# Designs tried in a protein design chat: VHH binders against E3 ubiquitin-protein ligase MYLIP-A (mylipa). Part 2

Target 1, 279 residues: E3 ubiquitin-protein ligase MYLIP-A (mylipa), of Danio rerio (Zebrafish) (Brachydanio rerio) (q6tem9r1to279)
Amino acid sequence: MLCHVTRPDAVVMEIEVDAKANGEDCLNKVCRKLGIIEVDYFGLQFSGSKGENLWLNLRNRISQQMDNLTPCRLRLRVKFFVEPHLILQEQTRHLFFMHVKEDLHRGHLRMCSEQAQELSALLAQAEFGDYNQNTAKYWYTELCGSEPNQTTINSIIAKHKALEGLSQASVEYQALQLVSSLEHYGVEWHWARDAEAQRLAIGVGPEGIAICRDDFSLVNRISYPIIQIATQSGKSVYLTVTKESSDSVVLLFKLISNRAASGLYRAITETHAFYRCDT

## First folded at step 4 (VHH; framework vhh_lunsekimig_d3)

Design p12 (from a29F with V29F R100E)
Fold by ESMFold2-Fast, scan of step 4:
Structure p12 (fold): chain B 279 residues (1-279), chain A 123 residues (1-123)
Amino acid sequence: as target 1 above (279 residues)
Amino acid sequence: EVQLVESGGGVVQPGGSLRLSCAASGFTFSDNYLYWYRQAAGIERELIASITSGGSTNYVDSVKGRFTISRDNSENTMYLQMNSLRAEDTGLYYCTAEIETYTFDEGSEYDYWGQGTLVTVSS
């Protein structure tokens, strides 16, 4: 079976696997071709029939999870985000950087003006190299949502000039350090409804889950230590959470499909399992 | 907290009848496939009856025509009506839904089963 695996940098790889291959077989072959030993940070995503963005279960056969296998379309993505200093391979950091760059482009990571100025300079140095007035382009508006005034533009240019001579790898590392300090670093978003059918964005991250309104304004944060049990049943995900009074409460999230509910459940449980062992 | 509580088991003579109940708390049955399993001494649990969210039923051949599975979503309860009971029907009866459960304390997935209800068919 031929799989088209799209990298975080949008390059498509052709990966041939056995017809009975599980997801792990495909992921390992992808990582081998990329020279990546740190396989545990990565996963493969695919699209469900209702447009869901789903993680391939690596222990199960690919053919049993996907509706369309001609072609088998997968995306190599960072599944578990860690601090940059914990990443050993430059190639692994590069793929983290490309994933983060896509999230920044889509507006999934926002920051204050001061951070946006610094990151704009780092991104420009990574993409274009040393400052050149004819080629310099900055992402400031995409990063903080505000148009830069001339003072801000001059500040970004000064920061870019200060990076003269730094390698792509060096500035990508610095960019990841900055981005790793942001509130939504490593957070994966899922659409759901609560018990009152209110539309919610559920963010699954390294330290817990964020419950937000549909405009991503925060309603509540739930850290993993206060979650007792997660249950997935049909289109519903239930979380049993300990209150400060030591009483428990059950939170209900209803999703668009059984696959979407399974996806949220697995995102929560697999994220917790990963960080429980490594932190 | 997800709980499934089976009840209605007991001792009955061959040809008798029993009705088992399974009450759920901590989640709702409304869109779930629901199942009754049986476990006899020394053998693995076997699926004996199922009901879909739409009410379609399926039975293992040995109970077909004798057992009836039903659901009451308003009471969050499912039932197994057992008629014409035979000695071979003796066992622990478990209810379950198509649910996946994860415990954060252990960091492990948990297949959730009720405590079971014992049915003994003897003379």
Scores: ipSAE 0.393, ipTM 0.746, lowest interface PAE 1.3, mean pLDDT 86

Design p17 (from a29F with S53Y R100V)
Fold by ESMFold2-Fast, scan of step 4:
Structure p17 (fold): chain B 279 residues (1-279), chain A 123 residues (1-123)
Amino acid sequence: as target 1 above (279 residues)
Amino acid sequence: EVQLVESGGGVVQPGGSLRLSCAASGFTVSDNYLYWYRQAAGIERELIASITYGGSTNYVDSVKGRFTISRDNSENTMYLQMNSLRAEDTGLYYCTAEIVTYTFDEGSEYDYWGQGTLVTVSS
């Protein structure tokens, strides 16, 4: 069957796989064509019938996971984030950078004003090259999406000018170094509801799980060592967590579909497994 | 608490029919994706049929048009109706649901399976 695989930079690849192929077969073909050896950092996403963003289970047949195979539409995405110095290939770093750029636009990464200004300059250098006064006023408005005051704009301009002559690869590396220091670097977000039907944003990351309100304000932070058990049943994901007094509580997350619940469960368990071995 | 119990297997002649049942307890079949797997001698277990909570079905090519998966929400049971049986359909048939548990201390996952029901197609 024919798969259309969209890269984080929006380039679409056509990949032929056997009708009985597993997700891993497709991912390996994608990475081979891109010259990527560091396959373990990546996964494939698809859209569920209710518009969910779902991770393809790489061990299972593609045809058993997706509703529409004409063509099979997949997205190559970074699934597991690592420190930029551990990334060996420029193309791998570029795909990490594109993923981070999306997270910034969605407000998933929080930073102080100085870091935001520095990152804005790096993003501008990567996208548009050296500072140009005739067009720069549109660049910074596009990147930040807000109404920055003139002092902030002048600071970004000074930082952008200081990057003159640096290559795209160099500034993307610097951007990744900056964002890797932020508390939500490598966090994947899932929408859910609690037992009282309150909407939550669940962040799955290297250190654990962040439970936030729908505006991403933190409600609770759960590190992996205090999670005993995770269970997925239907549209529900259950976490059994140990409190400091050694009592256990069960947290319930209800998602929009069975596949979304499976996706959250897989995100939690696979992230734990990845960083448990990598740590 | 979660259990799946298969029944309905037996010996039939080629071209015959069988109806397999899978009785569920500890969860509701209408709220889950449900699956039938088959394991033939010397061959790995393969997924042959699935049904979603919404009632949509999917089948592997070798059984498409011959097998029908269904559920009865009032009985909390799922079924596999097998028609036009062939010798290659012989095997152990297992039911399962999309219910999985992960233990963080061991880093291990387990799912819930029935005991299996044997289907033999021979003359």
Scores: ipSAE 0.440, ipTM 0.735, lowest interface PAE 0.7, mean pLDDT 85

Design p19 (from a29F with T52Y I99F)
Fold by ESMFold2-Fast, scan of step 4:
Structure p19 (fold): chain B 279 residues (1-279), chain A 123 residues (1-123)
Amino acid sequence: as target 1 above (279 residues)
Amino acid sequence: EVQLVESGGGVVQPGGSLRLSCAASGFTVSDNYLYWYRQAAGIERELIASIYSGGSTNYVDSVKGRFTISRDNSENTMYLQMNSLRAEDTGLYYCTAEFRTYTFDEGSEYDYWGQGTLVTVSS
């Protein structure tokens, strides 16, 4: 079967796999073509019928998880984010950088003005090299995803000039270092409702789960060590967590579909399993 | 803790009736796909009745017309009403929901099967 796999840089790869291939067969073929040995950081996403962003289950047949549309459409994405010093291959760091760049353009990463200016300069150096007065203003506007004022542009120019002579690989590493310091680095967001039908944003990250209101104001933060059990049933995900006094409580999250609930459950359990091995 | 507890089994004569209960805690029966399984001595567990989130039901041919699956949302309990019982209905009855459970201390998924409730049809 023919799969069209879109990379984080928006380049589409044509991947032919056996009709009975599992998701991991496709992922391994993609990574092999890209020269990536560090396959474990990556996954394949697809779109559900209700507009959900879903991770392909790598142990199951692709044809069992997706509609019978040809070509099957998949997106290569970073599933598990780590600090840049843990990444061994330059190609892997490059794909992390492209993923981060896409998240910035979509407004998924929030940071203070000073950090945004530093990152804009690093992005410009990575894309265009050393500062050039004739083109820099327009490219800063494009890379920021909005039109900054002249004072902000002048600050970015000064920072870009300070990066003179640094290679693409070097500044991509520095960009990843900056982004890895942000509160929501590596956090995946899911929409849900609680037991009282109040709308929530659930953030699944390396250290635990963030429970936020629909405006992203923090309600609670739950670290993995205090979670005893996660259960998914139908459209619901349940977490059994330990209170300060050793009592347990059950938290309920209700999602829009069975697939969305499965997605949140897998995000939580697979993230915990991945980072447990790194600690 | 998310849990289902079976009750209501016992000894009954052929042609008799029993009502099995499955009490849910930690989740809501109205939102879930719920199942009754039966295990006879030396035989793999068999799915005998299902109720889906929308309220539709399904039964294996051998119990169709004799057994009725239902739920009471106010009691958070699922039931299996068994009429015209036969010797072949003897077995352990288990309720379950379509759910997956992950334990964080072991980093592993577990299938949940309770102890069940025993139904014996004999004279």
Scores: ipSAE 0.428, ipTM 0.756, lowest interface PAE 0.8, mean pLDDT 84

Design p20 (from a29F with T28W I99V)
Fold by ESMFold2-Fast, scan of step 4:
Structure p20 (fold): chain B 279 residues (1-279), chain A 123 residues (1-123)
Amino acid sequence: as target 1 above (279 residues)
Amino acid sequence: EVQLVESGGGVVQPGGSLRLSCAASGFWVSDNYLYWYRQAAGIERELIASITSGGSTNYVDSVKGRFTISRDNSENTMYLQMNSLRAEDTGLYYCTAEVRTYTFDEGSEYDYWGQGTLVTVSS
């Protein structure tokens, strides 16, 4: 069967796999075609029938997970984020950079105005090269859903001018260093509701889980060491968490579908397993 | 804490009836796929009955018409009504659900199988 795999840079790859192929067969073929040896950082995403953004289970047959196989539409994405100095290949860093750029556009990474301006200058240098007055008027950035005012644009231009002579690889590395220090670097977001049906944004990251209101304001942060058990049943995900004084409490998250709940459960468990083994 | 507790087994004569219960805690039986399995001495566990999240039921041929799987969402409990029992129905009966459990201390997923409830049909 024919899979259309969209890269983080929006380039679509046509990948032919056996009709009974597992997700890892497709991922390995994609990475081999891209010259990527660091396969473990990546995964394949697809869209559920209710608009869910889901990770393909790499051990299971593709045809048993997706509703539409004509063609099979997948997205190559970074699943597990690490600091840039741990990444061996420039191509791998480039795909991390493209993924981060998309997260910034969608408002999934928060930073102060000075960091946002510095990052915008690095993004401009990576995409357009050295500052040029004749082309600069066509550049603007949307960061966290907001268009910058003229004073901010002028500040970004000054920072871009200061980067004169730096290569794309160099500024992409610097951009990843900057964003790797941010609170939400490598955080995957899931919409859920609590036991009182209040809408929540659940962020799954390398060090734990962030529970936020629907405006992304932080309600609670739960590090992996205080989580005892995670359970998924139907549309619900449960976390048993240790309180101070050795008491435990169970947190309930209700999601839009069984597949969405499985997705949150897998995000939590697979992220913990990845970073636990990487120490 | 996720728990499934089977009860209701016992010793009955051929033709008798039993109602097995499976009390759930730590998750809801509503919106879930639920199963009853049976294990006889020296034989691998077999699926005998299932109920989907939507309420559709399925049975293995040997129990069709004699066994009925059901659930009570208000009691968070699943049942297996067993009628016209035969000697071949003797075994340990286990309930399970499509519930995935991960323990962070071990870094591994755990499938919960309860202790089972023993059904003996003898004359």
Scores: ipSAE 0.501, ipTM 0.786, lowest interface PAE 0.6, mean pLDDT 85

Design p21 (from a29F with S53E I99W)
Fold by ESMFold2-Fast, scan of step 4:
Structure p21 (fold): chain B 279 residues (1-279), chain A 123 residues (1-123)
Amino acid sequence: as target 1 above (279 residues)
Amino acid sequence: EVQLVESGGGVVQPGGSLRLSCAASGFTVSDNYLYWYRQAAGIERELIASITEGGSTNYVDSVKGRFTISRDNSENTMYLQMNSLRAEDTGLYYCTAEWRTYTFDEGSEYDYWGQGTLVTVSS
């Protein structure tokens, strides 16, 4: 079976796998073609019939997880984010950078204006190289969902000029260092509803779960040490958390589909396993 | 804690009746598929009865017409009413739901089977 695997930089790779191949077989072929040894940071995503963004279970057959195999459309994405100094390969850092760049365009990462200006300059240096007065007006992108005013643009230009002569690899590393300091670095977002049917954005990150309203304003933070049990049943995900000393409470999240609920459950459990035990 | 706890087993004579209970904690019975399994000595656990979130029921042929699965949403409890009991109904009875469970202390997912409730059909 032929899989079209879209990279974080939007380049599509054609990967041939056996009709009975599991997700891991496809991921390993993708990483081999890219020269990636650090496979454990990556996963493959696909779209569900209700518009869900789902992670392929690497241990199960691809054909048992996807509704459409002609063509088999997958996206190579960073599944587990780490600080850039832990990444050994330049190619791995490049793919992290491209993933982060896409998240920034979608408004998934919040930062102050000074950090946004610094990051805009780093993004421009990485993509276009040294500042050029004749073309720079068309290079800068808006961050945090807002169009930058002229004062902000002038500040970005000054920062971009200061990066003159730095290599793509160097500025991508610096961009990842800046982004890794942000509150929502490595956080994956899932749409859910609570017991009262209020729409929530659930952020799954290295340290725990963020429960936000649909505008991403924080309602509660739940660190992994206070979570006792996660359970998935049908469209529901339950978290049993420790309150105060010995009392426990159960939080309920209802998702749009069984696949979406499985996706949230797996995001929580696999993220905890990766950053704590890797088992 | 999210759990289901079995109770109501005991010793009964052939032709007798028993009602088993399965109390849910931190979990809502009305929204889920629920199952009763039975394990006899030296035999694998077998699914004997199920109830869907919509209330549809299904039974293995050997208990059909004799057993009734039900739930009480106000008590958050599932039941198995067993009538016309036979010697072959002897075993440990387990309740479960269609769920996946992960424990953060161990960092692993596992199937959780409670202690069960023992039913003995003998004179």
Scores: ipSAE 0.465, ipTM 0.786, lowest interface PAE 0.6, mean pLDDT 84

Design p22 (from a29F with D31Y I99L)
Fold by ESMFold2-Fast, scan of step 4:
Structure p22 (fold): chain B 279 residues (1-279), chain A 123 residues (1-123)
Amino acid sequence: as target 1 above (279 residues)
Amino acid sequence: EVQLVESGGGVVQPGGSLRLSCAASGFTVSYNYLYWYRQAAGIERELIASITSGGSTNYVDSVKGRFTISRDNSENTMYLQMNSLRAEDTGLYYCTAELRTYTFDEGSEYDYWGQGTLVTVSS
């Protein structure tokens, strides 16, 4: 069967796999064509019938997970984020950088004005090279929102000029260093409802989960050490967490579909397994 | 504490009937697919009946028309009504739910099974 795999840079790859192929067969073929040996950081996403963003289970057959196979439409995405110094290949860092650019457009990464200006200059240097006054005014309106003031633009220009001569690889590394220090670096977001049917954004990250309102304002943070058990039952995900004085409390998240609930459950359990310490 | 407890097994003559019950505790069955499996001496467990959260049922051919799976969400219990029993139906009957559970302490996933209830069909 023919799979159309969209890269983080929006380039579509055509990948032929056996009709009985597992998800990992497709991922390995994609990574081989890209020259990537660090396969463990990546996964394949697809869309469910209710608009869910779902991770393909790499150990199961593709045909058993997807409703539409003509063609099979997949997206290559970073699944597990790490600090840039742990990444061995420049191509891997480039794909991390492209994914981070998407997170910035979605407003998922909160930072102070100074960091936003520095990052805007790094993004401009990576995309367009050295500062050029003939085109520069159009770069910053895309990267900083619709109406940055002239003082902010002048600050970004000064920072961009200071990057003169730096390579794309060098500034992408610096951008990843900056964003890896931010609170929501590597956080994957899932829409859910609580027991009272209030809409929540659930962020799954390296250190735990964030429970936010639908505007991404923080309600609670739950670190993995205080979570005892995660359970998926139909459209529901339950977390049993340790309360003060060793009491336990159960948190309920209801999702739009069984697949979405499985997705949240897998995000939590697979993220914990990836970042788990022996102690 | 999550538990599934089967009951209702016994000795019955060919052509007889039994109703098995599976009582769940520690979770709510309303949202789960529920299953009955059986195991004869020296044979692996086989799936014989299933019921979805919406009430749709499926059966293995050998029991279709004779067995009926049902659920009572208010009692947190599922049932297997067995009619026209045959000697080949003899075995241990187990219930299970589509319930994925992960423990953070061990970093591992596990399933829940009951102890089973024995059904013997003898002349």
Scores: ipSAE 0.401, ipTM 0.752, lowest interface PAE 1.0, mean pLDDT 84

Design p23 (from a29F with T28Y T101V)
Fold by ESMFold2-Fast, scan of step 4:
Structure p23 (fold): chain B 279 residues (1-279), chain A 123 residues (1-123)
Amino acid sequence: as target 1 above (279 residues)
Amino acid sequence: EVQLVESGGGVVQPGGSLRLSCAASGFYVSDNYLYWYRQAAGIERELIASITSGGSTNYVDSVKGRFTISRDNSENTMYLQMNSLRAEDTGLYYCTAEIRVYTFDEGSEYDYWGQGTLVTVSS
């Protein structure tokens, strides 16, 4: 069967796999063609019928998970984020960088104006090279969402000029160092509702789970050590959490579909398993 | 925490009746597919009855018309009403739900089965 796999840099790869292939077979073939040995950081995403963004289960057959089989449309994405110095291959760092760039456009990485300006300069150097007055200002405007003021643009220009002569690989590494220090680095977001039907953004990260309102303002932070059990049932995900004043409390999250609930459950369990010290 | 607690088993004569209960905690029975399994001596566990989240029921042929699966969403409990019991119905009865459970201590998923409730049909 033919799969169209979109890379984080938006290049589409045509991947031929056996009709009975598992998700892992496809991921390994993609990574092999890209020269990536560090396969464990990556996964394949697809779209559900209700607009869900879902991770392909790598142990199961692709044909049993996809509603539209020909061509099978998948996205290569970073599933597990690590500190940049732990990444061995330049190509792996490049794909991390492209994923982070997309997350910034989605508003999932919050930072102060100084950090945003520094990141804009690094992104400009990576994409366009050394500062050029005729082109750089349009790139800066695009990264800021709304029109940035002239003082902000002048600050970005000064920072971009300071990067003169640095390679794409060097500035991408610096960008990853910057974003790895941010609160939401490596956090995967899921939309849910609580027991009172209030809309929540649930962030699944390396150290735990963030429960936020729909504007990403923090309601609660739950580290993995205080979670006893995660349960998925239909459209619901339950977390049994240890409280200081009681033995445990159960938190309920309702999602839009069974697939979305399974997705949140898998994000939580697979992230915890990946970052465990003991195997 | 997630628990399924079976009760209601006992010793009955052929033709008798029993009602088994399965009390759930840590999740809602209204959101789940729920199942009753039976394990007889020397025989593998067999699915006896099921109920979907929408309330549709299904039964294995050997108990159809004699057993009735139901649930009470307000009590968060599932039931199995067993009528016209036969010696062949003797076994350990388990309830389960279509739930995925992950324990953070072990870092793995586990199958959730209750302790079971013993039903003995004898003279």
Scores: ipSAE 0.478, ipTM 0.780, lowest interface PAE 0.7, mean pLDDT 84

Design p24 (from a29F with T52W T101I)
Fold by ESMFold2-Fast, scan of step 4:
Structure p24 (fold): chain B 279 residues (1-279), chain A 123 residues (1-123)
Amino acid sequence: as target 1 above (279 residues)
Amino acid sequence: EVQLVESGGGVVQPGGSLRLSCAASGFTVSDNYLYWYRQAAGIERELIASIWSGGSTNYVDSVKGRFTISRDNSENTMYLQMNSLRAEDTGLYYCTAEIRIYTFDEGSEYDYWGQGTLVTVSS
């Protein structure tokens, strides 16, 4: 069967796999075509019937997981984020950079205005090269999303000029260093409701889980060491956490579908497993 | 702690009835896909009845019309009402749920199966 795999840079790859292929067969073929040896950082996403963003289970057959195989539409995404100095290949860092760039466009990265200006300059240097006054006035408004004021544009220009002569690989590394310092670097967000049906944003990250209100204001942080058990059953995910050393409390998250609940459960368990072994 | 405890099995003559119970703790029966499996001596466990989170039910053909799966949300318990029992219904009956459990200290997932409840249909 033919899979259309969209890269983080929005380029679509046509990948032919056997009708009985597992998710890992497709991922390995994608990574091989891209020259990526560090496959473990990556996964394939697809869309559920209720608009869910779901990770393909790499051990199971693709045809058993997706409702629509004509065409099989997948997205190559970074699944596990690490600091850039831990990444061995420039190609891998490049794909991390492209993923971060897309997250910025979607408003998934939050940072102060100074960091946003520095990142904008790094993005401009990576995409367009050295500052050029004849074209630059059109670059920054496109990269920033919202229309910045002239003072902000002048600040970005000064920062972009300071990057003159730096290679794409160098500025992508610097951009990843900047974003790796942000609180929400590598955090995957899931919509859920608590036991009182209050809407929550659940952030699954390298160090633990963030529980936020629907405006992303923080309610609580739960580090992995205090979680004893995670359970997924139907549309519900339960976390049994340690409270004051000898006591345990159970947290309930209800999601829109069984697939969404499975997705949150897998995000939590697979992230814990990855970072427990990696760090 | 997730737990499923089966009860209500016994010895009955053909044509008789039994009501099996499955008491749940550590999760909510109303929110889950729940199953009754049957295991006869020397054969693999067979799925005989299921109830989905929305209340829809399914049965294997051999028990359809004779068995009824249900829930009591207030008691957090699932039931299997068995009518017109046949010798072929003899076996160990297990309840289970579509539950995934991950332990953070071991970094591993496990499934839960109870001890079951024995149903013997004999003359």
Scores: ipSAE 0.483, ipTM 0.788, lowest interface PAE 0.7, mean pLDDT 85

Design p25 (from a29F with V29F T101Y)
Fold by ESMFold2-Fast, scan of step 4:
Structure p25 (fold): chain B 279 residues (1-279), chain A 123 residues (1-123)
Amino acid sequence: as target 1 above (279 residues)
Amino acid sequence: EVQLVESGGGVVQPGGSLRLSCAASGFTFSDNYLYWYRQAAGIERELIASITSGGSTNYVDSVKGRFTISRDNSENTMYLQMNSLRAEDTGLYYCTAEIRYYTFDEGSEYDYWGQGTLVTVSS
């Protein structure tokens, strides 16, 4: 069967897999064509019928998770984020950078004005190369949501000029170092509702789970060591957490569909398994 | 604690009827797809009947027209009405709600199954 796999840089790859292929067969073919050995950082996403962003279960057949019509449409995405110095291949770092760039454009990463200016210069150098006075005014984007003023633009220009002669790979590495220090680096977001039906953004990250309002303002943070059990049942995900040695409380998250709830549950369990420090 | 308790099994003659119940505690059924599985001696569990959260039902061919699955979300209970029972219907009946749980101390995932209820069709 034919799969169209969209890369983080928006390039679409045609991947032929057996009709009985599981998700990992497709992922391995994609990574092989890209020269990526570090497959474990990546996954494949697809869209559910209710607009859900779902991770393809790599152990299950693709045809049982999606329709049987070709081409099946998948997105290659970074599933597990790590510090850039832990990444061995330049191509892997490039795909991390492209993924991060998309997250920045969607407003998923917040930073101070000075960091936003530095990152804007790094992004411009990576995409357009050395500073060019005639076109630079169209390159810069304000990342903190504020309209860029002339003082901000002049600061970005100065930072961009300072990057003159740096390679795309060097600048992408520096950008990843900067963003890896940000609070929500590597956090995957899921929409849910609490027991009172209030809309929440649930962030699944390396150290635990962030519970945010729908504007991404933090309500609570739950580290993995205080979580005893995660349970998925229908459209609901339950977390049993410890507040004292003998006390526990159950948190309920209700999602739009059974597949969305399964998605949040898998994000939590697979992220914990990946970042487990004891092994 | 999450718990599913099957009940209503027993001994019945061919052509008889039984109503099985599956009561849930520690979670709410209303959003779950619910299933009845059967395990005969020396055979692995097989799916007999299912019901969606909206009430749509499905049955394996051997029980279709004889068995009826239903749910009562207000009682947090699911039922299997078994009519025109045959000797081949003998087995241990399990209910399940596709409950998955993960323990963070072990990093392991488990599917929840109850003890089951025994149905014997013979004279």
Scores: ipSAE 0.454, ipTM 0.750, lowest interface PAE 0.8, mean pLDDT 84

